# Designs tried in a protein design chat: VHH binders against FAS-associated factor 2 (Faf2). Part 7

Target 1, 346 residues: FAS-associated factor 2 (Faf2), of Rattus norvegicus (Rat) (q5bk32)
Amino acid sequence: MLPFRFTYYTILDIFRFALRFIRPDPRSRVTDPVGDIVSFMHSFEEKYGRAHPVFYQGTYSQALSDAKRELRFLLVYLHGDDHQDSDEFCRNALCAPEVISLINSRMLFWACSTNKPEGYRVSQALRENTYPFLAMIMLKDRRMTVVGRLEGLIQPDDLINQLTFIMDANQTYLVSERLEREERNQTQVLRQQQDEAYLASLRADQEKERKKREERERKRRKEEEVQQQKLAEERRRQNLQEEKERKLECLPPEPSPDDPDSVKIIFKLPNDSRVERRFHFSQSLTVIHDFLFSLKESPEKFQIEANFPRRVLPCVPSEEWPNPPTLQEAGLSHTEVLFVQDLTDE

## First folded at step 1 (VHH)

Design s08 (framework vhh_sonelokimab_d1)
Fold by ESMFold2-Fast, scan of step 1:
Structure s08 (fold): chain B 346 residues (1-346), chain A 124 residues (1-124)
Amino acid sequence: as target 1 above (346 residues)
Amino acid sequence: DVQLVESGGGLVQPGGSLRLSCAASERTFSSYAVGWFRQAPGKEREFIGAISYSGDTTYYAVSEKGRFTISRDNSKNTLYLQMNSLRPEDTAVYYCAAHYSGEYLFTPEQYHYWGQGTLVTVSS
């Protein structure tokens, strides 16, 4: 008997292979993998109700990627629509409250019918032997690896036991990978912080040097300004001395005491010193100013006052007196005492 | 809800042994993975070990491996921690905890139900 069975299956396989060349399996063309999953979910809910594990709403490849990224277990259910045990399994095991709770809390759940192109594609990858079929997949040794396979009818308590056993046996791999990722991330963050700290320190040093340079420049300019002011003051004093000497040289000679047109003026200076000089009645009051200006003892800015009546003499050209009067016109007597008032700080 | 009650704590001399028990009041105990944690004065709760709902797989913290043994009896809804070769640094409040969900059995945050704790003091 065994030779007849062998020959029969061999012929049937050849026939199926040939038929596939003539008429390719329509499930071999995956055109809408997300639609396949949504369609399966709707048909599942219609047949078994809405109390079921939460279906991952994406392609198998996306589910693998998300499980890898999140370091989570991925539970894959391949639904065999025509298998005798599929209804029993879905109603009594997969949709049991404790099973739903376990799956929803601990893993990503991807499911599809093998009659859909996406489910058929996954079937070819996992190569299941019978239905119902569950596979547990996780990141192990840098690869998404099938760490458990459950094939054939299973009761809810045994399902919980087997799923937990698979997870418990493999959880340390996910913990190790998580620790490795945390270590790598900490190293990257530390390097980034060290680089930023170095650059910040370098910028701070450059800013300190710039401020020191600016402070040196400011100090240099201030010293230069002070020096320039000293030179300007020295030149001003020199020019003042030259002007005093020029005024002294240009003073008209004192008239003789015997000249009937002579006026003797005694000047009282702000330092209580007294200076006397003779002038002609016909001379301008500007001559009095020129004389006082030529003295070392005179303030740099001054005015001349007469008494009885008290008045300021117009000894320099002004708006009120564009042409200062003569001594005679100013009403000066043959002997006068005039007071010099210091105006240098006004 | 599952209510957990620890017992068996007390004063033990260094090098001694002690067995802790954790009794669960709920019939769903067989559906929970359970573990033991301890908290020494001034420290955070640390993981000791865990056991699957069937009792077939156990996980231990490396520091306790070989000294502590976890077991369970689902017919009695009871979890056990056998502690051997006790040291002064084992002085802590010991907690049992249960979880029906979560990806890692090593952190307190993944356990849903906790006992009140039992004090173990190891001193001469």
Scores: ipSAE 0.000, ipTM 0.089, lowest interface PAE 20.1, mean pLDDT 80

Design s09 (framework vhh_sonelokimab_d1)
Fold by ESMFold2-Fast, scan of step 1:
Structure s09 (fold): chain B 346 residues (1-346), chain A 125 residues (1-125)
Amino acid sequence: as target 1 above (346 residues)
Amino acid sequence: DVQLVESGGGLVQPGGSLRLSCAASGFTFSEYWVGWFRQAPGKEREFIGAISGEGGSTYYAVSEKGRFTISRDNSKNTLYLQMNSLRPEDTAVYYCAKDITVEYTGSYIDAFDIWGQGTLVTVSS
């Protein structure tokens, strides 16, 4: 029987042990830690009134984090609902006007009932021996540290004295940490200012160089444009001169004064000078234009006018006169005076 | 969605060894203190050890120092507990935990804010 019973009891014990872990204390399940705090605050106010230290409205973890960031003391109150001294402590000590004033002015105050999951969790962390229970926590050597514990019933004057003593004994650690943070922040700000000043100087130098480069480029472009304009103008003058020489070379020879079909034309130029040339009646009016164009004293753009009646002679091809007429067809007599009108400045 | 998942528990003989692992996700693992707790039948939750974010500092319950070693691998987001010379009294569910550390004047470590599901360790012949 011994081996079978022994094996059975061992398995049963293991099974029972496992079942106990499947059924942990309900207070060990923190599902709504903020709700636990709010619920406790309402219950506290119903029982002890609304004149109490300002409750930190957040989780224990959040309270520790805020105390660390702000370099403040955190006072933790664990409420034992069933303890004989809890009512006396809350009514006569914790809610005393001078105690409320001290707590509100110098520390963060977190409180919860140990019957709530959040309060039970904090109870497991702080491991209080009796109630009422207060713990003072602060940042010391880069860690949140319990620097004071107050356990058991205490009167308001003694509570003020004990809290003040704990804070005064540990204030130097918070002051040292504030100075260290200020030094680090000041060093970082100074480095940022130096970096910004350096970048501003660099940017100003780069902008100065860019402006100088742009000015040099603008001057180069202006000089290049002026040079290009001079070259274009020179080429235009050369082309004009070449065209005048070409027209001059292509002019038909003057007919003899003894030729009955010769026309003597006296041209009055815009500068009031006069030029004379003979043409044949069978020649196109274009020959007259070519002759005048070939003269150095002729304007760059001109038209030729006859009198009685006053009219412009079609000496260049146009839509109205695609093939300019001959001198005969234009009605010119054996001796004519024609006027050259300057159109260059129109 | 911060998660801690323990593994490595099981049945071991007295005097044996086990290594527990805790896989962390949903937070910057290297910036937080993490630790191990256990809970035996009919007993309160007991602190075992905690390790700083970079692994430079460790704290142990006085009774566990020398038998248990806490370590971490930040490249794998994993916390470890090496348990040696196990006794029947070490039979418990072992929990991984994360969040703010409160140091008591005697090096007591605070209960952590976020807990894993636990892994059962049974020490029995």
Scores: ipSAE 0.000, ipTM 0.115, lowest interface PAE 18.4, mean pLDDT 80

Design s10 (framework vhh_sonelokimab_d1)
Fold by ESMFold2-Fast, scan of step 1:
Structure s10 (fold): chain B 346 residues (1-346), chain A 125 residues (1-125)
Amino acid sequence: as target 1 above (346 residues)
Amino acid sequence: DVQLVESGGGLVQPGGSLRLSCAASGFAFSDYAVGWFRQAPGKEREFIGAISWGGDTTYYAVSEKGRFTISRDNSKNTLYLQMNSLRPEDTAVYYCAAELRPYSYQLDEREYDYWGQGTLVTVSS
């Protein structure tokens, strides 16, 4: 099937491919491209001296990548060791002080012998017709492009003129790309700043709303607590009042003053007031407690004391007195004075 | 006749890994640089990376560096793309491509001559 993109060079490439497939060149096996460059540099310096353009230290692929990244021209020199003009070109043109200065100041310089695998690989890519060979490569229309070729022997003045012409003719493409990259970078930075500001604002708003909700919940809980305490105090007060009314309702009637078994008790309350009531000798001391508890003026917790001898009367059930004694069993006289002691703060 | 056939695409959960393969036929695979591209719905085709004919040089687009690894096995005429830490944004049809000039370095953003049919990768739970 014919390729969808057909060029007049495609047939030549196919022919060269077929020939190489039948008889592969040993130089086609690149195993140490950096070593190839270093080896070439040493052999070059041995033959032509140390005054030469600064060699790019790295592979052809790395040189292309760096030229693209830095938006610089890449000058590629393919050294044909077996060509009759190679020595003259290197001694008289490439290593001329003016040429060295131009190359070092304006471009990256990559060079290798075509007898080395790396140089041979580049030779196959650039497809030079003769030696000495120079190619100028740069980023053009988003592609690393060969923008100039110099083939055959050239004198230093002509070399400077040709390299300068090629660069001047193509410099606008690199300038344009620099401006486009700067614009894209500025736009990206602005978008990132706007996105970060938006996310920060969103997070701040969410945190503000969370704190607002927590504050509302805190206030609601405190209001509920106050309400619960108020209700609990009201229930306690109501229960106390109901108990007082129940005790009052269950009190046995006072015996007649003429009843020989009646006991008249005068109670001295903690507020120094006095209350009188009659009881029957056969009644439990619990009746005395129930009567006092039923009074509005009574403390919430109290005990009852008798004198001569001073003693606390067991008027409520306890471990010592599970069934409180009767008034008679407690030794009360027909007329008694009893003292009510406030125990509410104990 | 030159053919490139991608395989290995499918549904993957975010954070997962997937390995794509591209089987080449009809040319001396070991003599040519090959690469990977992707195209998300409604977007232009995006370059991912390329590998030289010998496998000794790889070139990645800046956004893919570190998560994706390109490799080749010349004995099997196969190109691979190892994708790690996949994100929903990686959902696309993935294509392998070749430029048929022997021993030529492939440049990113260069239009390739031969393309596969593509394999769909969907990153979603």
Scores: ipSAE 0.000, ipTM 0.101, lowest interface PAE 22.7, mean pLDDT 80

Design s11 (framework vhh_sonelokimab_d1)
Fold by ESMFold2-Fast, scan of step 1:
Structure s11 (fold): chain B 346 residues (1-346), chain A 121 residues (1-121)
Amino acid sequence: as target 1 above (346 residues)
Amino acid sequence: DVQLVESGGGLVQPGGSLRLSCAASGFTFSHYAVGWFRQAPGKEREFIGAISGSGTETYYAVSEKGRFTISRDNSKNTLYLQMNSLRPEDTAVYYCAASPDFLYTGQYDYWGQGTLVTVSS
């Protein structure tokens, strides 16, 4: 029916009208909050001159953060460009030398026009009733709190009195917080110093223990090395003695003095002692070496020399003499004097 | 007493990068907001950027944001300016300045002597 359709269209129109009014104000979208502050400062200086309180050059959020960190009052000025009292307030009150001095010395000062997105945002948070508008904010009970509001036209002397009254009434909270932070800082510093002293002592003790362990280990290894060298030398001496005895047992028997092929050799040892033995002309010179090596008084390493002509006899296999010659091939007579030269310390 | 000394200026090609340093002495550096300014021949001194005493907050001139980065090292009493994508228009004497009130304002009391940056082909 017609009444039903009329009601339906009326509801849609009301809905569309309401929807249009709930769309965000362009000032509600803050895209350059610092630029808003800077542009406001330039506009303010063009209109009122450069003698004004020092503007905080940062966002409202940054100003709150700084005031909280530094335990300072934050004075917020919201500028209503279109309000009838704004010019009088700025020229005669805010820019008065004594007001500038008070603000600059005791508080952070943040200001912006409500026609700028950043200023509009702050306006929404503080919900001022009229202009000119000032709010005093500080840390109270662990939150940034509005502790004073000044709304409407005010003269310089009254402004100074009101700002001072608000600060004096709330200064105790900031003093208390400063003392608590100082106490916490002192406690932390003392604890840090104690921890550092403890760690230094612990490291010194660990270093001493490490050096003692290293010294003990070095001393143990040195004692073990000396003992091993002593045992190795004893084994070497024993092996040498066993080898001498083995060579002695393997020596061919001495030929009879009546054997026409017998050679009597007189050896002159390095210690000037003399030793004699008979050999057969058909025997290898290696038998002479084996005999001398088997003697207790012989050097560990030696060579055998003949005289007239002076020559070293090849009594040990070598590259030059892989098969040492027989006594006959070496030209030895029925009676020879041979000289043993010590080579042990070469 | 208070002294600020800039360094790192020189000749760079367009599109190049350069890092400036400012060494501070004679005051408690960490308690001061510090910033960079430049002045080209025949032009007024221009603000580039500033950093709070703690180093947690920075502010840049709108035209310089993105190309220039300000930083500080309070352990070395040194302020830095990293300049990227340099243009011939960036040719100027660069100054560092300090403010004792923790605010990065256009009114600085202590200034360095400046370092020349020339951007040319």
Scores: ipSAE 0.000, ipTM 0.105, lowest interface PAE 22.1, mean pLDDT 81

Design s12 (framework vhh_sonelokimab_d1)
Fold by ESMFold2-Fast, scan of step 1:
Structure s12 (fold): chain B 346 residues (1-346), chain A 122 residues (1-122)
Amino acid sequence: as target 1 above (346 residues)
Amino acid sequence: DVQLVESGGGLVQPGGSLRLSCAASGYTFSDYAVGWFRQAPGKEREFIGAISASGGSTYYAVSEKGRFTISRDNSKNTLYLQMNSLRPEDTAVYYCATGWSYEPDYLEFQHWGQGTLVTVSS
């Protein structure tokens, strides 16, 4: 019967498949390595008491990393729950006061049961031959290296002697690495300081260049302002000269001395000089202003005054006098002395 | 039994390049980190570098960084060391080594090859 034969082989295959899944060690799956260590610590304390070396509370990988960073020895204890000598070792050797003191003062201590996934993983890495098992690990040749192995039952005095011997034999490597790290750190600090000094010098040079540029710009603007003021003053002087020439050209001719309607005016200028000119009684007082303005020695702004009584003559158009009067209307005599007052500083 | 066999050693001129191979057998090579060491006459064995099980992480001795490159081919159970810009000081017997760790930082090297001689000279 082919169907019965088929079901027979199928049952055997299922059974063999199930047996295959049973063959892998369940400790091969590390899902909670910190929990494994904490669990081991609690079970250890329940069985052997609370007087024990201080357990590193982290994964094996973390313990190696910390030992490497701190340049310390790492002592690894793999606990074989089923081994006949484990209880005696823990009670009489590992938990001895002098052993606890040595371990706590000189090294990091990582321990786990090989029945826990994390401990089993470490067991596979260290490949212990028997229990109790201790391994001393440290940084050597730029990697974490097992520098000592203690396998089998050992008494506390011998344990102290062996751990001390291993540390003394290898301490020189850690000292050398500390010196190398200090040298590298000093070199890095010096390089950092040199880089910072360079950057500070560069910034100082840039700031000096910026200030120098601003100083040149300020000088240029000041020179430009001075130049503009000179050009404005020269333009003002030229316009004034041109205006004086225009007024001179537009002046009516002097009447003859024998003209009965002529007025002889003697002007006293602010510089005490005297200028005389004749005008016709029918001419506007503006002609007097135009004449005085046309003179080289006249102030830039002036007014003309008569005395006895003292009065300012309206020689330029104003609100009060939009059309300045004639010399006759102003009451001037055939011979007058008029005073030119400088108003340039008013 | 774990077996490691190095090959590719020989005479090379200064400034030359050489690639060493290490053939692994007797275990699941792809599950474990593996590394290279060398030993010159009259000197201690020197670590060169190691590579993780997956090949995703490499770790080199400071003196070798930049000239030497470690790689692996898990499909061929083979480890490689590419050596460039070789110097007379690189003359040594080169060994591959492995242990029971998937990361190089905490690998104890328990299994060693027989070594291959590299001579750098004119």
Scores: ipSAE 0.000, ipTM 0.138, lowest interface PAE 20.4, mean pLDDT 82

Design y01 (framework vhh_7yz9_2)
Fold by ESMFold2-Fast, scan of step 1:
Structure y01 (fold): chain B 346 residues (1-346), chain A 120 residues (1-120)
Amino acid sequence: as target 1 above (346 residues)
Amino acid sequence: QWQLVESGGGLVQAGGSLRLSCTASGFIFSDYAMGWYRQTAGNEREWVAFITSGGDTTYADSVKGRFTISRDNAKNTVYLQMNSLKPEDTAVYYCAADLYTEWGSEYDYWGQGTPVTVSS
């Protein structure tokens, strides 16, 4: 019989153990940690009033992160709703004006009920032995470290003394970390200033080199312009010479001195030199212009003037004389002197 | 106690692949940002990859496109999938956990490291 009873109770114990794996604690699943904190705050205020330390409005992990970043103490309060001392502690100690003032001025304060998933998971991490429970956490040895634990009912004066003692004992670690961060920041600022000064000097050098390059390009462009102008002028002179040669080639043959239909014309050039040529009476005055233009001694722009009566001869086509007359039509039927007038300076 | 345990390191030929794993215990893994660092003899630890508690990832330029960091909160594990390995990737790889989500922050907890050797 005894073995039969023992077997029965052993199976029941195994069944209960297995059931606990199948039905985990509902508080073990944290799906809304911020909602847990807000819900706890409202429940706390409804029960104990609005005069309390300022609750951190975020998750436990956010509170730890902010305490680490700001190099501040984090005070964690785990509320045991069902513990006999919780009401007395909250009403008489935690919500005492001098305790509120200390907590608000010196630390971040995170609190939650262990009946909420967020509070329950923090309870699992801190593993409190009794309630009320407070833990003081700060950055120490490069880790967020529990530097003080207060477990069980405590009076306001003792609470202030204990919190102050814990902070005073550990303040040196936060001061040292602040100095190290300030030194690192100062070094980074100096490096940034040196980098900025270097970049400014580099930019000044680049700007100086850019201006030198631009001046070299301007000089090169000016020299190229001058060279192009020189080439254009040379081409103009060559074209002028080619045109003079072409006009010379196209001149009609000079009539013989015994040709009765020809006349010898004497030209007085602006330099007082004289040239002579025979022309047929039937030839256009354009032949006279072409002859004079073909001469090396002729001005670049000129007109021909007859002396009796004084008149400018229409030796080139114009609006008034679209077809220049013949020598005979112009009255050039006997040997006479014509004057070449230079128009280059006019 | 806080513990990070790395595994998956070993000897691999250039161009090969390895997957590193890091399993966390003693803290609520899903709350922590996780990173991978590596260190060669005589050099400081260099950052390799980072994954926030929300799943956002960031990579060092030297490994971008070749390495992938991921996490499995149900298993409390962070992974580093290393593809197209080069001899320069030879180092001891460290897993790190931090409450900070900013790149380049100091980590709260470090693992013991797992060696990776890439032969040419």
Scores: ipSAE 0.000, ipTM 0.233, lowest interface PAE 15.4, mean pLDDT 82

Design y02 (framework vhh_7yz9_2)
Fold by ESMFold2-Fast, scan of step 1:
Structure y02 (fold): chain B 346 residues (1-346), chain A 122 residues (1-122)
Amino acid sequence: as target 1 above (346 residues)
Amino acid sequence: QWQLVESGGGLVQAGGSLRLSCTASGFTVSDYAMGWYRQTAGNEREWVAFIYSGGETTYADSVKGRFTISRDNAKNTVYLQMNSLKPEDTAVYYCARVEYDTSGYLYAMDYWGQGTPVTVSS
């Protein structure tokens, strides 16, 4: 009955779900799973002695996680405290030296009593039918998978044979997974090295380009500085030439030798050459400076000295002499030699 | 997305036989341990039979000698052959892939099938 089957299934599933929550087993609430394991270990040692397989010291979930991470078999023992075969199994099979050696060398071993909440939880997952109970678990196709179950009383030689058979039948899956993880790890390492090398190369290229840009900019600025200095010097020389020409145009004409109010002045230039010019007694000493400045052979900066006594003539306006005196006022009424002193480096 | 689809359940007389099928999609059954579980009204789910990736089989004592679990890798299907059925075999039968969740200290068998009901009349 397809429609009744669907309705029946839906009702059963809901009812099953409700029943599970309405009547939970007290052992279904795990509050101290590590304590359950530790308590079981102590109880086991009191009953069967200290010669036993090394118990995984952690929860079932931790044991599964570690087996998955390490790619190891996990052997799970569920201890039925009230089962008649449990004591015989533990004393004669599980704690046999050959069995202990096999388990310790080949697998992780997790064990708990089903009377403990943690062991009861594992029992609910593995759904064992009888005791003693062993399950072999490993990673297969990305999932922890039960690959073997051993239920009921078993002798140590048979136990060794069964565990070995289960492991041998499934070992290839763990080997394949190890190879795949190795390949993935190698690929990731190579990709990281490639990325780091690429970034290092990119940074090196950026740094090289930055240095080239700075070098080009430095050279450009030096060239601009040289060009600006050249232009400033050319402008200075042009202004100097224009000033010389302006002063030459403004010079009063040289007086006639027959003019009784005129005097001939002889100038000795720094190059030991002599230049002569006649001036009126009433002319300012600025006329003498303007005349000398207009000569190509005169220094760019100079002063004029007279003898009898030795003195610098105020031939340019200054704070001391805002209005330079006339030749007559300066005592230049007779033909004299005046000395031009070069001051270009002062 | 992977799925388990159970079929073959129904009404049968005591002493009769039924064959249940579980077809998987999205994964290969030969790569996993597969199991049959059953649940009766008012009781917890109980294990019936397991077939492991290597082909080994195990059975609950209540069904040993009467039930046979098998698989057809080509059809990606797991079977449960039920012979000499008893009224106490009346249950909803579930096909499961055995999985363990390490995340929360809780673990569960993954039941991806919806179940197939089996009723054995006396």
Scores: ipSAE 0.000, ipTM 0.095, lowest interface PAE 21.4, mean pLDDT 79

Design y03 (framework vhh_7yz9_2)
Fold by ESMFold2-Fast, scan of step 1:
Formats: C-alpha cells, structure tokens, sequence
Structure y03 (fold): chain B 346 residues (1-346), chain A 120 residues (1-120)
C-alpha cells in the first residue's frame, strides 16, 4: 500500500510539472509592451474616467531608466482586473484629487493590468501577494530598488500618508546621488577645460619653436649668403688684379727718351693723380688702354680724351672703330696730356 | 568598447585576506562611479562596496570594517581589500562601473567575475 501511494503522488506531481511546462501562461510572451500600456490606459479611462494620475507612456524598462536618469521615485500600479477590491481602490483612492496631485508632482507613475503580457511580466518580477498593489521604486545603492510595497485595499488619506512616508524615508538617497552627479559633471567640465588649455599651450609652444627654428634657418641662410658674397667679391678682386698684372706684363717696353718716334703721355686720372709713360708712334691706341687698365688707380670703366681739339680717343675696338688707329694716325704730338674720364656708375 | 577585468580571487582560509583588482579600459576611469558586487549560488547579486567620483566610500553592513575599497586612477584600477574573511564571503565577485551620464546611463558596466572561496 504505502509504496504504491508514494509512487502515485510522485507521478502526479511530475505530470502537473510537465503540464505547466508544456502549457506556459500566454501572458508570458510580451510582443507589444507599449501597446499593452496604451490599451490599459484607454480601458482604465473608460471605466474610471479621465481624472487619474498621468500614466507613463512607455515600457516598464523605459520607466525604470527614466526614473534612474531623473532621480525620481517610480510608482508602479499593478491592476488586478478580477480582484474584488480593484474598482473601489481606483474610484475612491487612486483617482482622488489629492492622490492624483501627490503622484503627478513627486513621482513617475507606471501602471498596467496583469492580464496584459507587459503587466504580467512586471507582476512576475515584483511578486505581489494581493490586489490592489503599489510598489515604490527608486535608485538606491546604484540599483533600482523596491523601497515600499502597498498591498490590499487602502483609503486615500492612508495612501497619501504611506506614499509620503516611503518617499521621506528614502529621499536622502536621491539627494546624495544628485549631488554626486553634479560634482562629477562639474569636474568633467573642468578636466575638459584643462585638457583643452593644455593642448592649446602645447600647440602654442610648438608654433613658437617652429618660428624660432625658421628664424635660425633664415639667419644662417643670410650669414651664408653674406659669406658667399664676400668670397665672390674677393675672387672678383683677385681675378681683376690678375688681369691687370697680365696686361702689364704684355705691355711693350717703353722707348728711349732719345728715340725720335717716342711719345711722352701724361695721364690725368679722375682722382687728380698723374701718371707718365712713353709710347712709340707706330703702336695702337689699345696699348694706351691696356696701360691705364693695368694701373691700380684706374677706374673700372673709363674713356680717354685729348684736347685741342677735344675728342675721345678710340682706345678700344668698337663698331665705329673696329681696328683702333696708331698714336701717329690719331694725331698725337711728341708730348701729350690725356684725360681719363670715369664712366663707372656709383 | 568598455571592458572590466577582475583578478585576485582564489581559495583562502577563514580569517585570511585577499585583494581583488578590477582594471578598466575603453572609458575615462577617473569620472566613473565604481563598485563591487558578489553573487552566491542561487541568489541575486548583492552590493558589497561602492566608491564615488568624490572618493567617498560606502559598504554593505555584512562587510563593514573588514573590507576596504580604493582606486588608482593612474592604473585605471579599483581594489577591494578583504580582511578577516568568513565562509559566508564565498561568492563570485563582480566589478561594476556606472555608464557615462549622457550616453549609456541605463547600463552599469560589469566584469566577468572572479571567484572567492573561503574555507572553514
């Protein structure tokens, strides 16, 4: 007897468990949670009128998220359509003007029927024991926490007193969190300003270093150019000196003072100095130019003038005089004074 | 990508000590609220200790006086120093960070957990 009885009850329990597993409650499948809330709101208004606390227009998860973000209490009402006290509670307590005012001013209000999938899901989470049911939820210890539960029929005055008591007992947690968030936000702004100032200073320093480097390079380049110009001037001066020496070495020797074909020429230079040299009447005027060019005192560019009559002597080949004449052909006497005119600008 | 990696868990005898570490990556550690939670088999996660941006610390009554939470912003690390360990402290310990206020404020970011077993 006893073994069969125990076996029978065990099998029956297994069958009941299997049946519950095979046939889950249809309300457990939430496919339109927002629609569930909106549908409940319309049904509520048809039954109890439009004077009610403002329903949160969203899912339970959204209501929790908004309450956490705003640091507000969330009041959850689970409506038991089939419970004997639901109508009395809604008409006489929940929709009382003073209750509506309290709820609307101090908290978010989310409500749904347990006959709707979304409301049933919330019911499974909150595990209410009876109806009407209210739960007060808020951010506490960094999680959304049920800080109060009101189960069973309650009158408006008692409802106001209980909701106020729950809020007053827990308000310090929300105040503390609000202050911490404000401090964190203020410090984040300050850190961002410090980072921006640091980056601006870094860019300013980099720009200053770039300008200093460019100035050093410009100065170095200018010094190099000055040095190169100095070396080029030195080389030009040396080349000019070498050319003057070469011309001097190639000059014909001076004829004797006793030579009847000799011409003594006294040159008056632009600096008022005087230089004398003898030439032969048969020599080209180019010899006179070569001699003057070979002198240290001669200007870089010059022409030679004779007087009586005043004329410029063709001492260098030109278009007009491709072959400069001899001293005799130019009409020079045995003693001449010739003037060297400076043609160098500056 | 936010990532929290816990370490330092293990087996310890009652009365012993362990130091848990939680290293954060992918976010600005110094501006986040950080905490430690634990979960025992068959139970929901319970809060253990919390450190605010301001450096204020708060502890669950069960660990008050025995555990110390601290942070090292240079290392992006939160520590939980556990002293005078009891068998009832046996749990998987989780590190958590509050998400950015303006981005993912609906989430607390969690690590993978590190097991702590306290033998009697």
Amino acid sequence: as target 1 above (346 residues)
Amino acid sequence: QWQLVESGGGLVQAGGSLRLSCTASGFTFSTNYMGWYRQTAGNEREWVAFITYGGSTTYADSVKGRFTISRDNAKNTVYLQMNSLKPEDTAVYYCAAEGPYLEDWTYDYWGQGTPVTVSS
Scores: ipSAE 0.000, ipTM 0.206, lowest interface PAE 16.0, mean pLDDT 80

